VH-VL binders against Uncharacterized protein C28H8.2. Designs and how they scored, part 26

Target 1, 141 residues: Uncharacterized protein C28H8.2, of Caenorhabditis elegans (q09243)
Amino acid sequence: ANFISDPRSMFPKMVRTKNAFHFLQYFMGTFRRMFRNKTEMIEHFNYYDDQVKGTDCHIQEELDFARFKSYFDRYTRTHYNPEIRIIFAIMTKDSSHMTVEFHVTSQSWFGFEDHFHMIIRAVNDENVGWGVRYLSMAFNC
Key: E = the ipSAE of ESMFold2; O = the ipSAE of ESMFold2 at other seeds; V2 = 0.75 times the mean of E and O plus 0.25 times the DockQ between their complexes.

## First folded at step 13 (VH-VL; framework fv_lecanemab)

Design u2 (from t3 with heavy chain T28I T102I, light chain H31D S33R; at its last look DockQ between E and O 0.59; V2 from the best seeds 0.00; counts 0 for: pae E 8.0 > 2)
Fold by ESMFold2, look of step 13:
Structure u2 (fold): chain C 141 residues (1-141), chain A 124 residues (1-124), chain B 112 residues (1-112)
Amino acid sequence: as target 1 above (141 residues)
Amino acid sequence: EVQLVESGGGLVQPGGSLRLSCSASGFIFSYYGMHWVRQAPGKGLEWVAYIDYSSDTIYYGDTVKGRFTISRDNAKNSLFLQMSSLRAEDTAVYYCARGRFIYGDSYTDYFDYWGQGTTVTVSS
Amino acid sequence: DVVMTQSPLSLPVTPGAPASISCRSSQSLLDSRGYTYLEWYLQKPGQSPKLLIYYGSNRDSGVPDRFSGSGSGTDFTLRISRVEAEDVGIYYCMQALHTPFTFGPGTKLEIK
């Protein structure tokens, strides 16, 4: 139970953890809650490192923290009732990194269900705890 | 350094019982599903049993179902196999093996670390 | 249960030569996402089995790049591009999609 704050937040609301099990629970919990309002979205993105990088299969360029946040800002304005579950998780032998694939569903206008996969690489930093370092998004790839 | 150390093997009469233990170190035991796999003398590998990280999901191979019980104690980093109604065909080296990290479908697993094995001999 | 077969069951090889081991499953090992749940294990003489390949083609850490896995569905191959004396042992394929998990009969790789 380590108490940390994300430097990208003006008023951080959550504590990062060095426990991988708690990180996954909190990541999924805050992911679901970020669809409620902007304050809850800030709480979710406190789990992302400021140096986070990644890709989306429909975007040729590498994405960073600002672009991922902007993407999810737009996504959560038009979708609701999120569900997220782990497809698989792999931990490095030294327990300092893990790779997790999630399946995400949500509802859009007219009640249509949308799906995508999300792969994260998370790093357990000695000072701040588990944070997302890399994110890959697969919207209808 | 990941280590799995089996113990509790030995010579036992048909119909007898034996409890195998596996001691884990060098990793966070409660993050992983665990397996038992056996190998009869001069034979191939046979999967025996699986238990998930929380003991909520347990599977057995057909040849041992109803006779063997897999269990774990996460506080003591220990995996167990309680064997009863032993038969000559249960004679084998028994390995404990580490399964996948944490959540997910136990049907999709691989054994990235194995112990050295403990020998069970069932004979008169 | 899923039946796994291997060919050949015995594979004598000259050091430095390539080697190939086939594995066939009685049911598809593809999931809905296209992942292949086929693994390869090596058991060297007097040792415990060791993971070599998972998901059909991914090498476990520390496995030399002369080992490669291929195939999907029901037909799979393990290749060793240049066999070394330390590669002797029994190679098992295993399916990890359908309970109970099942191993192939093993292929004994030996030096001529």
Scores: ipSAE 0.016, ipTM 0.641, lowest interface PAE 8.0, mean pLDDT 84
Fold by ESMFold2 at other seeds, look of step 13:
Structure u2 (fold): chain C 141 residues (1-141), chain A 124 residues (1-124), chain B 112 residues (1-112)
Amino acid sequence: as target 1 above (141 residues)
Amino acid sequence: EVQLVESGGGLVQPGGSLRLSCSASGFIFSYYGMHWVRQAPGKGLEWVAYIDYSSDTIYYGDTVKGRFTISRDNAKNSLFLQMSSLRAEDTAVYYCARGRFIYGDSYTDYFDYWGQGTTVTVSS
Amino acid sequence: DVVMTQSPLSLPVTPGAPASISCRSSQSLLDSRGYTYLEWYLQKPGQSPKLLIYYGSNRDSGVPDRFSGSGSGTDFTLRISRVEAEDVGIYYCMQALHTPFTFGPGTKLEIK
């Protein structure tokens, strides 16, 4: 169906990259750009698996693809001037999985600085390339 | 299967030069920083040099700085150590070692794969 | 340079007995996030070194669970809960926070 309410229909999946450095550059680049407009947010969510799961330390419920999208829709409306950098990255010996910690900063109302840590687990699918399978966010915790 | 194979060791006179090579296979070489570590006869391990994946960041141990040059050729999956002004105390087994995958500004590391080593002997 | 020391330098053990190796650094190996950049390597007779423990306490893949690392700051311990014949060799600690990276002098583990 062509119904607008299907989240997967709003985020067409393109072949990603199998190169770990390109994935990290594109993930961070699209993360920064999603604060500009909705079109750029679609590009960022191209790197999330449909089955992505995760947590935020201030909410009880497990987050899925749609809830991550909703969360970042709200966050980008109240924050601007993002910066994101890698704290560390660890890859499995077979190069199939990667865990990455990011430090994110942004500006909120009246220019106050906000920050949080974000940890992803990414999987290198042989057909599609690197995608985020798990995401943990720690806003002020 | 990850393999690291050193070559180029041998007997050389003091003041001479020697070039070591390390051939890598079984992994994507360009993802990893690489190290040289040496072990003098009857002694412990000494870290010698580091080169990052892009050759932009290079560190040397104090004992070899100014005399040794680390380099890599990612197209050929090869790591090199050019040694010059060799001294008797440079006599050792030289290992190449793979660093961890790191992206960003951090260059802390651990060596999860090692080659078999190549022996350098500096004597008259 | 960070000076690394180990004790004992020689460790004869009875098969099946526990063993402990101490490592000390002249500077803290904690970073600002609380990660510890202390590693343990084993060099078996006639072989290249192999990684046992990274980040102070994490076992590399394929390392038996009878090996454990602990400690923080400047004082670290490698423990083997039950020593086996294949554990013979020289154990090195290494710090990887401050360049140049430096190894301890090694601890030779022997079966007695």
Scores: ipSAE 0.039, ipTM 0.670, lowest interface PAE 6.9, mean pLDDT 85
ESMFold2 (binder alone), look of step 13: mean pLDDT 92; pTM 0.940

Design u3 (from t6 with heavy chain T102Y, light chain H31D S33R; at its last look DockQ between E and O 0.04; V2 from the best seeds 0.00; counts 0 for: pae O 13.1 > 2, placed apart)
Fold by ESMFold2, look of step 16:
Structure u3 (fold): chain C 141 residues (1-141), chain A 126 residues (1-126), chain B 112 residues (1-112)
Amino acid sequence: as target 1 above (141 residues)
Amino acid sequence: EVQLVESGGGLVQPGGSLRLSCSASGFTFSYYGMHWVRQAPGKGLEWVAYIDYSSDTIYYGDTVKGRFTISRDNAKNSLFLQMSSLRAEDTAVYYCARGRFYYSDTGEYTDYFDYWGQGTTVTVSS
Amino acid sequence: DVVMTQSPLSLPVTPGAPASISCRSSQSLLDSRGYTYLEWYLQKPGQSPKLLIYYGSNRDSGVPDRFSGSGSGTDFTLRISRVEAEDVGIYYCMQALHTPFTFGPGTKLEIK
């Protein structure tokens, strides 16, 4: 796999990839693993650009990197056994942008099944590879 | 530049076989599903076959199913159509066409054909 | 199979005039996410087909802005605001939601 450091970070992060299928595999793999412990959440968020922006349907204000990380820190404390299904991943004709919609099903502490959709927009930076620039979460919206 | 170049067309007798090839360049071939589309003389377009990037998913049009086999070699940037039990109605220009990058866990598939080759002519005649 | 129809099948136009081509599908081409799986292709004389419009209304790269696509569910329109001599050829709509993928019969656009 090709590994390229993100030059926008103060600390070395896991090197990203320019390969579209490796990005899908690694992004979803690290997404699953962040439910195991907080150390692996840091590894997942290495795929997000520092300037990432986005929305959640229950929060009207625009969210940034820190707010998304905090949200998933809370979510993964109360949920386990994630099942991820990619609804679609598409790439622009020039291969510079990808949109991925995926569905997450997880279990909460009392055995309830929770689920939501996420849409991410990723950019294939010529220096660092695929990174998430924008995301939208739709939990029961 | 993206290029698709078909070859292997020609004159063949009914019941015969023919293998078409499509050579791809100017893009990462292994990202894309690939299609064959044909056009009989003086007729419209007919979708023939699809193969995904990894050869795991393959679809055929009803008129060719059981007689044609689509395949690809990602190491050689090549797409193939093995045609057998050829009929006069298979006479057409055969185009290879590039699908979009698309991946889904649902098994759902949809596409559009953003680049086409120049075509190769197959004539089935006794 | 989804049946695609086009109207008119032959469209002679005066240079500089607008043109409009209708396409209808026997089934809805709209998915639950709001995507429309209707494409338009142009085959110029002696050439292979080329993509004009994808997902109902998105122009492919290099397609002039005088081309536009619109429509809903089962009814779709390709519009050319000002026809030029280079626009002559056969226009096909195609649905890409329901396998097998199917093309319309084509509309031949000619200069008169």
Scores: ipSAE 0.340, ipTM 0.716, lowest interface PAE 2.7, mean pLDDT 86
Fold by ESMFold2 at other seeds, look of step 13:
Structure u3 (fold): chain C 141 residues (1-141), chain A 126 residues (1-126), chain B 112 residues (1-112)
Amino acid sequence: as target 1 above (141 residues)
Amino acid sequence: EVQLVESGGGLVQPGGSLRLSCSASGFTFSYYGMHWVRQAPGKGLEWVAYIDYSSDTIYYGDTVKGRFTISRDNAKNSLFLQMSSLRAEDTAVYYCARGRFYYSDTGEYTDYFDYWGQGTTVTVSS
Amino acid sequence: DVVMTQSPLSLPVTPGAPASISCRSSQSLLDSRGYTYLEWYLQKPGQSPKLLIYYGSNRDSGVPDRFSGSGSGTDFTLRISRVEAEDVGIYYCMQALHTPFTFGPGTKLEIK
């Protein structure tokens, strides 16, 4: 089976996709929608593997799933109107891994334009499809 | 598993026309930019043309610009090279080559050729 | 157009010995992100070319670790730590940053 539900997950997994362009479309679409409400944030974070790890230039510790979600929960409370620009998405020859670099521009409540850069590395799981394994964020780095 | 099969090569006279085809299988054709690369007898490789996954971006080598037209049909997993005003210098083996998966909102482009077909021979003889 | 050159054009090598192939570009192959767009292809006798090295130094899947690529900006090297009979063929460098893409003239590697 390509897609499964796991009742033991703290966050219900939504159906992922094996299609590379659907992954880009849905990942970015749910990324935009998480600025709307917490239900949409849960939908977006279903694209991240529970073991996801990463870095941020202002955070010295390695980031895990919970810290990424907490950071974006706080960020989306003070920012709105996200615009996403995919700098590139590339895939390994065997279609098992994808690297996506994208830039996010948003507006703060005080009227300033804010922006940050993200690099994700995703793995195409045989059963469930694309999931993010690594994440790097850069805010004013 | 990935296969690229060229066809349509043959003998043509100078000034003539020929259409090459490349049939793709074993991968999602509509993800990838595609290239034609040629090799004259006893000579090195020459890049001929590129078309992106959606046919929005097309580039040609200097020696074929204005005479060759690259196109694709994603529904048929097919790549084409329409050659016209053929010259003796166009005599070569023509390879179909797959570019990397690449998507960008910015329009920047870079590539490498990770799979090649077996080639089809074009001979332009006076 | 970016002119690519290779040296030597013919490279006879004793089996088991190391080999090096030089490639030079007339223009920097470093993009704004720090990626190098220099590729190496091997065309074995009677075969289509195959990707060997991408982005200057990355081996394509299935390429033995005796192959390595290095280089900076305009000067690049492909090294084979110990040449085997299966390595015979023509090695091409190619730049893939500046359209139109251009190949070097090729280096024919032969076993003595």
Scores: ipSAE 0.370, ipTM 0.712, lowest interface PAE 2.2, mean pLDDT 86
ESMFold2, look of step 13: ipSAE 0.000; ipTM 0.494
ESMFold2 (binder alone), look of step 13: mean pLDDT 90; pTM 0.925
ESMFold2, look of step 15: ipSAE 0.006; ipTM 0.552
ESMFold2 (binder alone), look of step 15: mean pLDDT 90; pTM 0.925
ESMFold2 at other seeds, look of step 15: ipSAE 0.274; ipTM 0.706
ESMFold2 (binder alone), look of step 16: mean pLDDT 91; pTM 0.929
ESMFold2 at other seeds, look of step 16: ipSAE 0.006; ipTM 0.515
ESMFold2, look of step 17: ipSAE 0.006; ipTM 0.569
ESMFold2 (binder alone), look of step 17: mean pLDDT 90; pTM 0.922
ESMFold2 at other seeds, look of step 17: ipSAE 0.050; ipTM 0.664
ESMFold2, fold request of step 19: ipSAE 0.005, 0.000, 0.012; ipTM 0.551, 0.496, 0.600
ESMFold2 (binder alone), fold request of step 19: mean pLDDT 90, 90, 90; pTM 0.921, 0.918, 0.924
ESMFold2 at other seeds, fold request of step 19: ipSAE 0.000, 0.006, 0.013; ipTM 0.538, 0.502, 0.580
ESMFold2, look of step 20: ipSAE 0.007; ipTM 0.572
ESMFold2 (binder alone), look of step 20: mean pLDDT 91; pTM 0.928
ESMFold2 at other seeds, look of step 20: ipSAE 0.006; ipTM 0.552

Design u4 (from t6 with heavy chain G33S E108Y, light chain H31D S33R; at its last look DockQ between E and O 0.05; V2 from the best seeds 0.00; counts 0 for: pae E 15.7 > 2, placed apart)
Fold by ESMFold2 at other seeds, look of step 13:
Structure u4 (fold): chain C 141 residues (1-141), chain A 126 residues (1-126), chain B 112 residues (1-112)
Amino acid sequence: as target 1 above (141 residues)
Amino acid sequence: EVQLVESGGGLVQPGGSLRLSCSASGFTFSYYSMHWVRQAPGKGLEWVAYIDYSSDTIYYGDTVKGRFTISRDNAKNSLFLQMSSLRAEDTAVYYCARGRFTYSDTGYYTDYFDYWGQGTTVTVSS
Amino acid sequence: DVVMTQSPLSLPVTPGAPASISCRSSQSLLDSRGYTYLEWYLQKPGQSPKLLIYYGSNRDSGVPDRFSGSGSGTDFTLRISRVEAEDVGIYYCMQALHTPFTFGPGTKLEIK
């Protein structure tokens, strides 16, 4: 396991994978686990490139790593029991990029159900493996 | 650049068994689903079997269910078709074909066959 | 099983002329996300099949612009705008939505 240090983490970054299905499995697994506690969130964020960019349909400002982490830090404090469904994952012919759309349903501590769609674009780095470079989030859009 | 090479074909008696192999090169084999497709002499194409990248999902054509077993070894970049209880109707050229990776929690793994091997001939006679 | 049919089964053409091949499926090939799982393959004489068109209308890499696919639901067409000698062979449509995956009977394109 070749860990890559993440300055946004006290612990070494987990080694990524070049295997597409393992990436989906581990990305979604760590996504679920970040709802349980904050030490688990470090594992999930290991799948995001430092230069990750993104958008959200309700947020005018571009999302970067720090804003995405802050957003989900807040979200996971008020929501629990995530259910994740991969809508599709499609890889480019040269196996260098993957687009994944998935749907998350969670429960609010205030007694209502919430959901959102997320689209990620991941890049299979030849040295490190799959990492998320772009994301788009859609809450009730 | 992408290459698929089938081997293991030959003449076999009815009721016999035969194991086909497909060697892959020029791409990351473990990223792709794989198929076997066959073509009887003077006939059209018939899909035989599908295996996903991790062997978690496997499908067979109706005419071969229970007699053929598809498998793969990702460390050796190899795809296999174990054929048993062979019949005259199994006489064909057998192609391995690369499927493009798709995944969904709805359970369908549908592909298109963007690269094909040159085929290996199986003859079931006598 | 999904039955695939093709018309015509034999298609002699003059070099440079257009060609059109019809394919029909017994069930819709449109999934809930809007993808159409209809593919076209060409098998040239003495060769293995080659992908031409996927998802109904997308050309595979390296396929010339003279090939185009169209259609929806259950009715599909492959068009060749100007047939060349290298286009001779058997054209198969295939559905890849419903297992078992099934091919059409093929259309043999020949030069007159």
Scores: ipSAE 0.108, ipTM 0.583, lowest interface PAE 4.3, mean pLDDT 83
Fold by ESMFold2, look of step 13:
Structure u4 (fold): chain C 141 residues (1-141), chain A 126 residues (1-126), chain B 112 residues (1-112)
Amino acid sequence: as target 1 above (141 residues)
Amino acid sequence: EVQLVESGGGLVQPGGSLRLSCSASGFTFSYYSMHWVRQAPGKGLEWVAYIDYSSDTIYYGDTVKGRFTISRDNAKNSLFLQMSSLRAEDTAVYYCARGRFTYSDTGYYTDYFDYWGQGTTVTVSS
Amino acid sequence: DVVMTQSPLSLPVTPGAPASISCRSSQSLLDSRGYTYLEWYLQKPGQSPKLLIYYGSNRDSGVPDRFSGSGSGTDFTLRISRVEAEDVGIYYCMQALHTPFTFGPGTKLEIK
């Protein structure tokens, strides 16, 4: 894996960590913060590997980093007051991989409440720490 | 070390075409929006074009709309500017610049250019 | 299009003295969330431009603290508290809120 953070980013950097608890705290924290303003989205996506892949239950095509970023770019323009909670987290014995399910809620500008589940597979890179390798999203599947 | 290297400049006749390239290294290219900026001889800077990290959002300056096409190949860490219907006023040094993905009430675009290439010179002369 | 103006266009400065460069936009550069989309760039002789200030007042990495940016809305100032010989070049302001993005005409700073 080749995970390089840009040292000249204007945003406060969330340095990747090899500690699983800190990774989850920072992942969830930056997830909530990306709804506050557009500058925080770069910080959140620093926790995604550039080779990240994934699915949505209503989309047949495999999603990549750019499509996930584009989706959340659009989503955060129309939604506010996010909550994100861990439903479960499972880690391999050697602490090299984990699978985490989150429940996400938010409100649209029209006042409707929105809910979805998000499942990540994260890999603990020996050099840089935990990063999201796979992401699955499920809206009312 | 972040590096941006432009190439493809040269002498071309009015009405002609030219393709500029920018090779990126030292950073994860697919995380960043990219721009072209130009500087005519003895003049100031003029923004030319913007492309976001996924090529979903593209903007052009008024003077180049319909004649220039910006594109990128994230697998090859490369940015391109296809120029056609060239005019004398397109004569300039062309820089590629790294932007930042950003949003505002008025749309998607970058808000600063933190790294610039050395530039490539385009001369349009009959 | 947003018109950007700068004054002065030429600025000779005694070494060690302060300097100020003004920039004005024809439209507000403040968005609804409070971000100011005004940037300053320095182009030293024979070099590519380099970022100095973003979001109106934030220094880029490695920019000395003698450089400061201020202003909001349509009126902006770049200040150099103590000019050094290495500061010579052309200073550009740029707005990045309204498409198309536009630069000011530049201010040439010289040591006298």
Scores: ipSAE 0.000, ipTM 0.502, lowest interface PAE 15.7, mean pLDDT 81
ESMFold2 (binder alone), look of step 13: mean pLDDT 90; pTM 0.925

Design u5 (from t3 with heavy chain S106L, light chain H31D S33R N58Y; at its last look DockQ between E and O 0.35; V2 from the best seeds 0.00; counts 0 for: pae E 10.3 > 2, grease 19.6 > 18.9)
Fold by ESMFold2 at other seeds, look of step 13:
Structure u5 (fold): chain C 141 residues (1-141), chain A 124 residues (1-124), chain B 112 residues (1-112)
Amino acid sequence: as target 1 above (141 residues)
Amino acid sequence: EVQLVESGGGLVQPGGSLRLSCSASGFTFSYYGMHWVRQAPGKGLEWVAYIDYSSDTIYYGDTVKGRFTISRDNAKNSLFLQMSSLRAEDTAVYYCARGRFTYGDLYTDYFDYWGQGTTVTVSS
Amino acid sequence: DVVMTQSPLSLPVTPGAPASISCRSSQSLLDSRGYTYLEWYLQKPGQSPKLLIYYGSYRDSGVPDRFSGSGSGTDFTLRISRVEAEDVGIYYCMQALHTPFTFGPGTKLEIK
């Protein structure tokens, strides 16, 4: 596959896709795999735009790319066996934007099952395909 | 621009059959679930049928179940409604409507684009 | 099947005045995650229906902000803060939680 590189990565990034179903499959697959090691976390973050913004219910200020990476790095150190599924996906009439809500479950290091919701807004870039522009997280809210 | 164009309506005797078509353009047809919705003369709207993007999931309204068959041809951007055992109460304008971008089974939807409709009249 | 009702069925309005249309369902349209599966459609004279509102309160793209939806559970309202001449038509609510999807009977909005 011909990859479109992201300068934030030491690996050639896999090519993003303009196909909405493939994007959702790859996003979820790499999300699950990022719990395994940092190399696979970088693979997941290749789907996030540099300008990504967002919120979390526990943090009042707007989050950026670096803070999301830090957030997930912290979360993946204490949680195992992630599952992720789509609650809904809504795409704009021109197929340029979509909003997706995911439900994530994982197992805590203390033995409890954790749940959270994740809402993304993705943009279908004309050159590289779908990427995440906005992310909202609800860790045990 | 998104466009949906229905065709195949006409006058049919009770007990007869008719096949409606909907031609789609201006969007990637294979991304969307599709619906038929009908409107009897001077009456409100009634949902008729749904087919998902891959034809794996199909639902019908209670009044047409067993008599109507929805299908699609993604290569030709076309949606179809095969109607059989037609009754007077099937007289309506039939609309082709685009569902949301669909991933998985039908569990909710909205109809963001509609065709102009094709008229079916069932009368002796 | 979920029965949908609307009131009023006929709504004459002076241009520039506010308008409200009520919709009621025989079953809750609130799912276990807190989403409301209620939609509003407008059918202008001689036209096909068009989506206005989904999930009870979200405007479809291109819908003016004078339209708003509210409600939860079984009772819902579409409000037009100031009616314009182009708003004339029949407004339908629809539930999208329980198959088969069902519409209300419609509310005809007209300029008096």
Scores: ipSAE 0.013, ipTM 0.625, lowest interface PAE 7.7, mean pLDDT 84
Fold by ESMFold2, look of step 13:
Structure u5 (fold): chain C 141 residues (1-141), chain A 124 residues (1-124), chain B 112 residues (1-112)
Amino acid sequence: as target 1 above (141 residues)
Amino acid sequence: EVQLVESGGGLVQPGGSLRLSCSASGFTFSYYGMHWVRQAPGKGLEWVAYIDYSSDTIYYGDTVKGRFTISRDNAKNSLFLQMSSLRAEDTAVYYCARGRFTYGDLYTDYFDYWGQGTTVTVSS
Amino acid sequence: DVVMTQSPLSLPVTPGAPASISCRSSQSLLDSRGYTYLEWYLQKPGQSPKLLIYYGSYRDSGVPDRFSGSGSGTDFTLRISRVEAEDVGIYYCMQALHTPFTFGPGTKLEIK
């Protein structure tokens, strides 16, 4: 349990983890669960920095936090049964930065299988832990 | 302080078997992939084997495939190398080494901590 | 298997002088994400190897800044700007892109 909370609060507060293994476990777990409802999507996006930037091969302009939330909100309404698997990760020795490639599969309406690759760059903030700073997606390209 | 301590080396005849152990301390062993690397007397380094945190992903060097088995016991913070069909060419110091991080088929690319090694000698 | 070569195999150096060690791979070590999977290790006499440089150019924590790595693709260099007596040992390059992972033959650095 690398989560921290304010001890003076009547309700537990969750902060990101500084542990790389737990971050990847939670990132992938919340990614799978965001297909169930909007509350779970909010929990997944708690691991993204508000200033996150990135790309999608079908969109010429750089994407931001709001655009990524919009894309995943649409995607999860039309796809089911997600699977996410790490292809590789590269991490600095001091565990301050990582790059991770995921392979994602899901089923669309009518049961057709869909596949894409997702690359994140994450930073281990010394105060709050791991967060996604950059996201690249390749949906059918 | 990260520490890796190998044991189980010794003198063995050709065709024999030997089991090496590596005891880990100073870190959460179950979070890391582990490697064996060997060095023949007066020779360079040779990568031997890799095992991920859950023992689901295992790779071997070409010279040891089919003869060596890498395994781990996360409850005991221990890494193992079961060697069989030993040859004179397997004579070496064997090091255990920590990979940076693993998850499933995740593999980090460098060996940031090494043990002191244990010596295996294969001769008649 | 990727063949790794090093030059020179023996490198006598006067204290305070610069030194360079070359490493060459039979295949590119650059992956599709732009990472170079080339590492340098130092093995001092009677000791186990220690990591110096990873990803071709990143210095491990605690490694003096007189050590630097450079190169990409198939040609790589480890440079020591001012050699000290404690730098004596065998320097190995290693590739970690193509399984099985392979080491170079080593370069023995000695004080002359």
Scores: ipSAE 0.006, ipTM 0.561, lowest interface PAE 10.3, mean pLDDT 83
ESMFold2 (binder alone), look of step 13: mean pLDDT 91; pTM 0.932

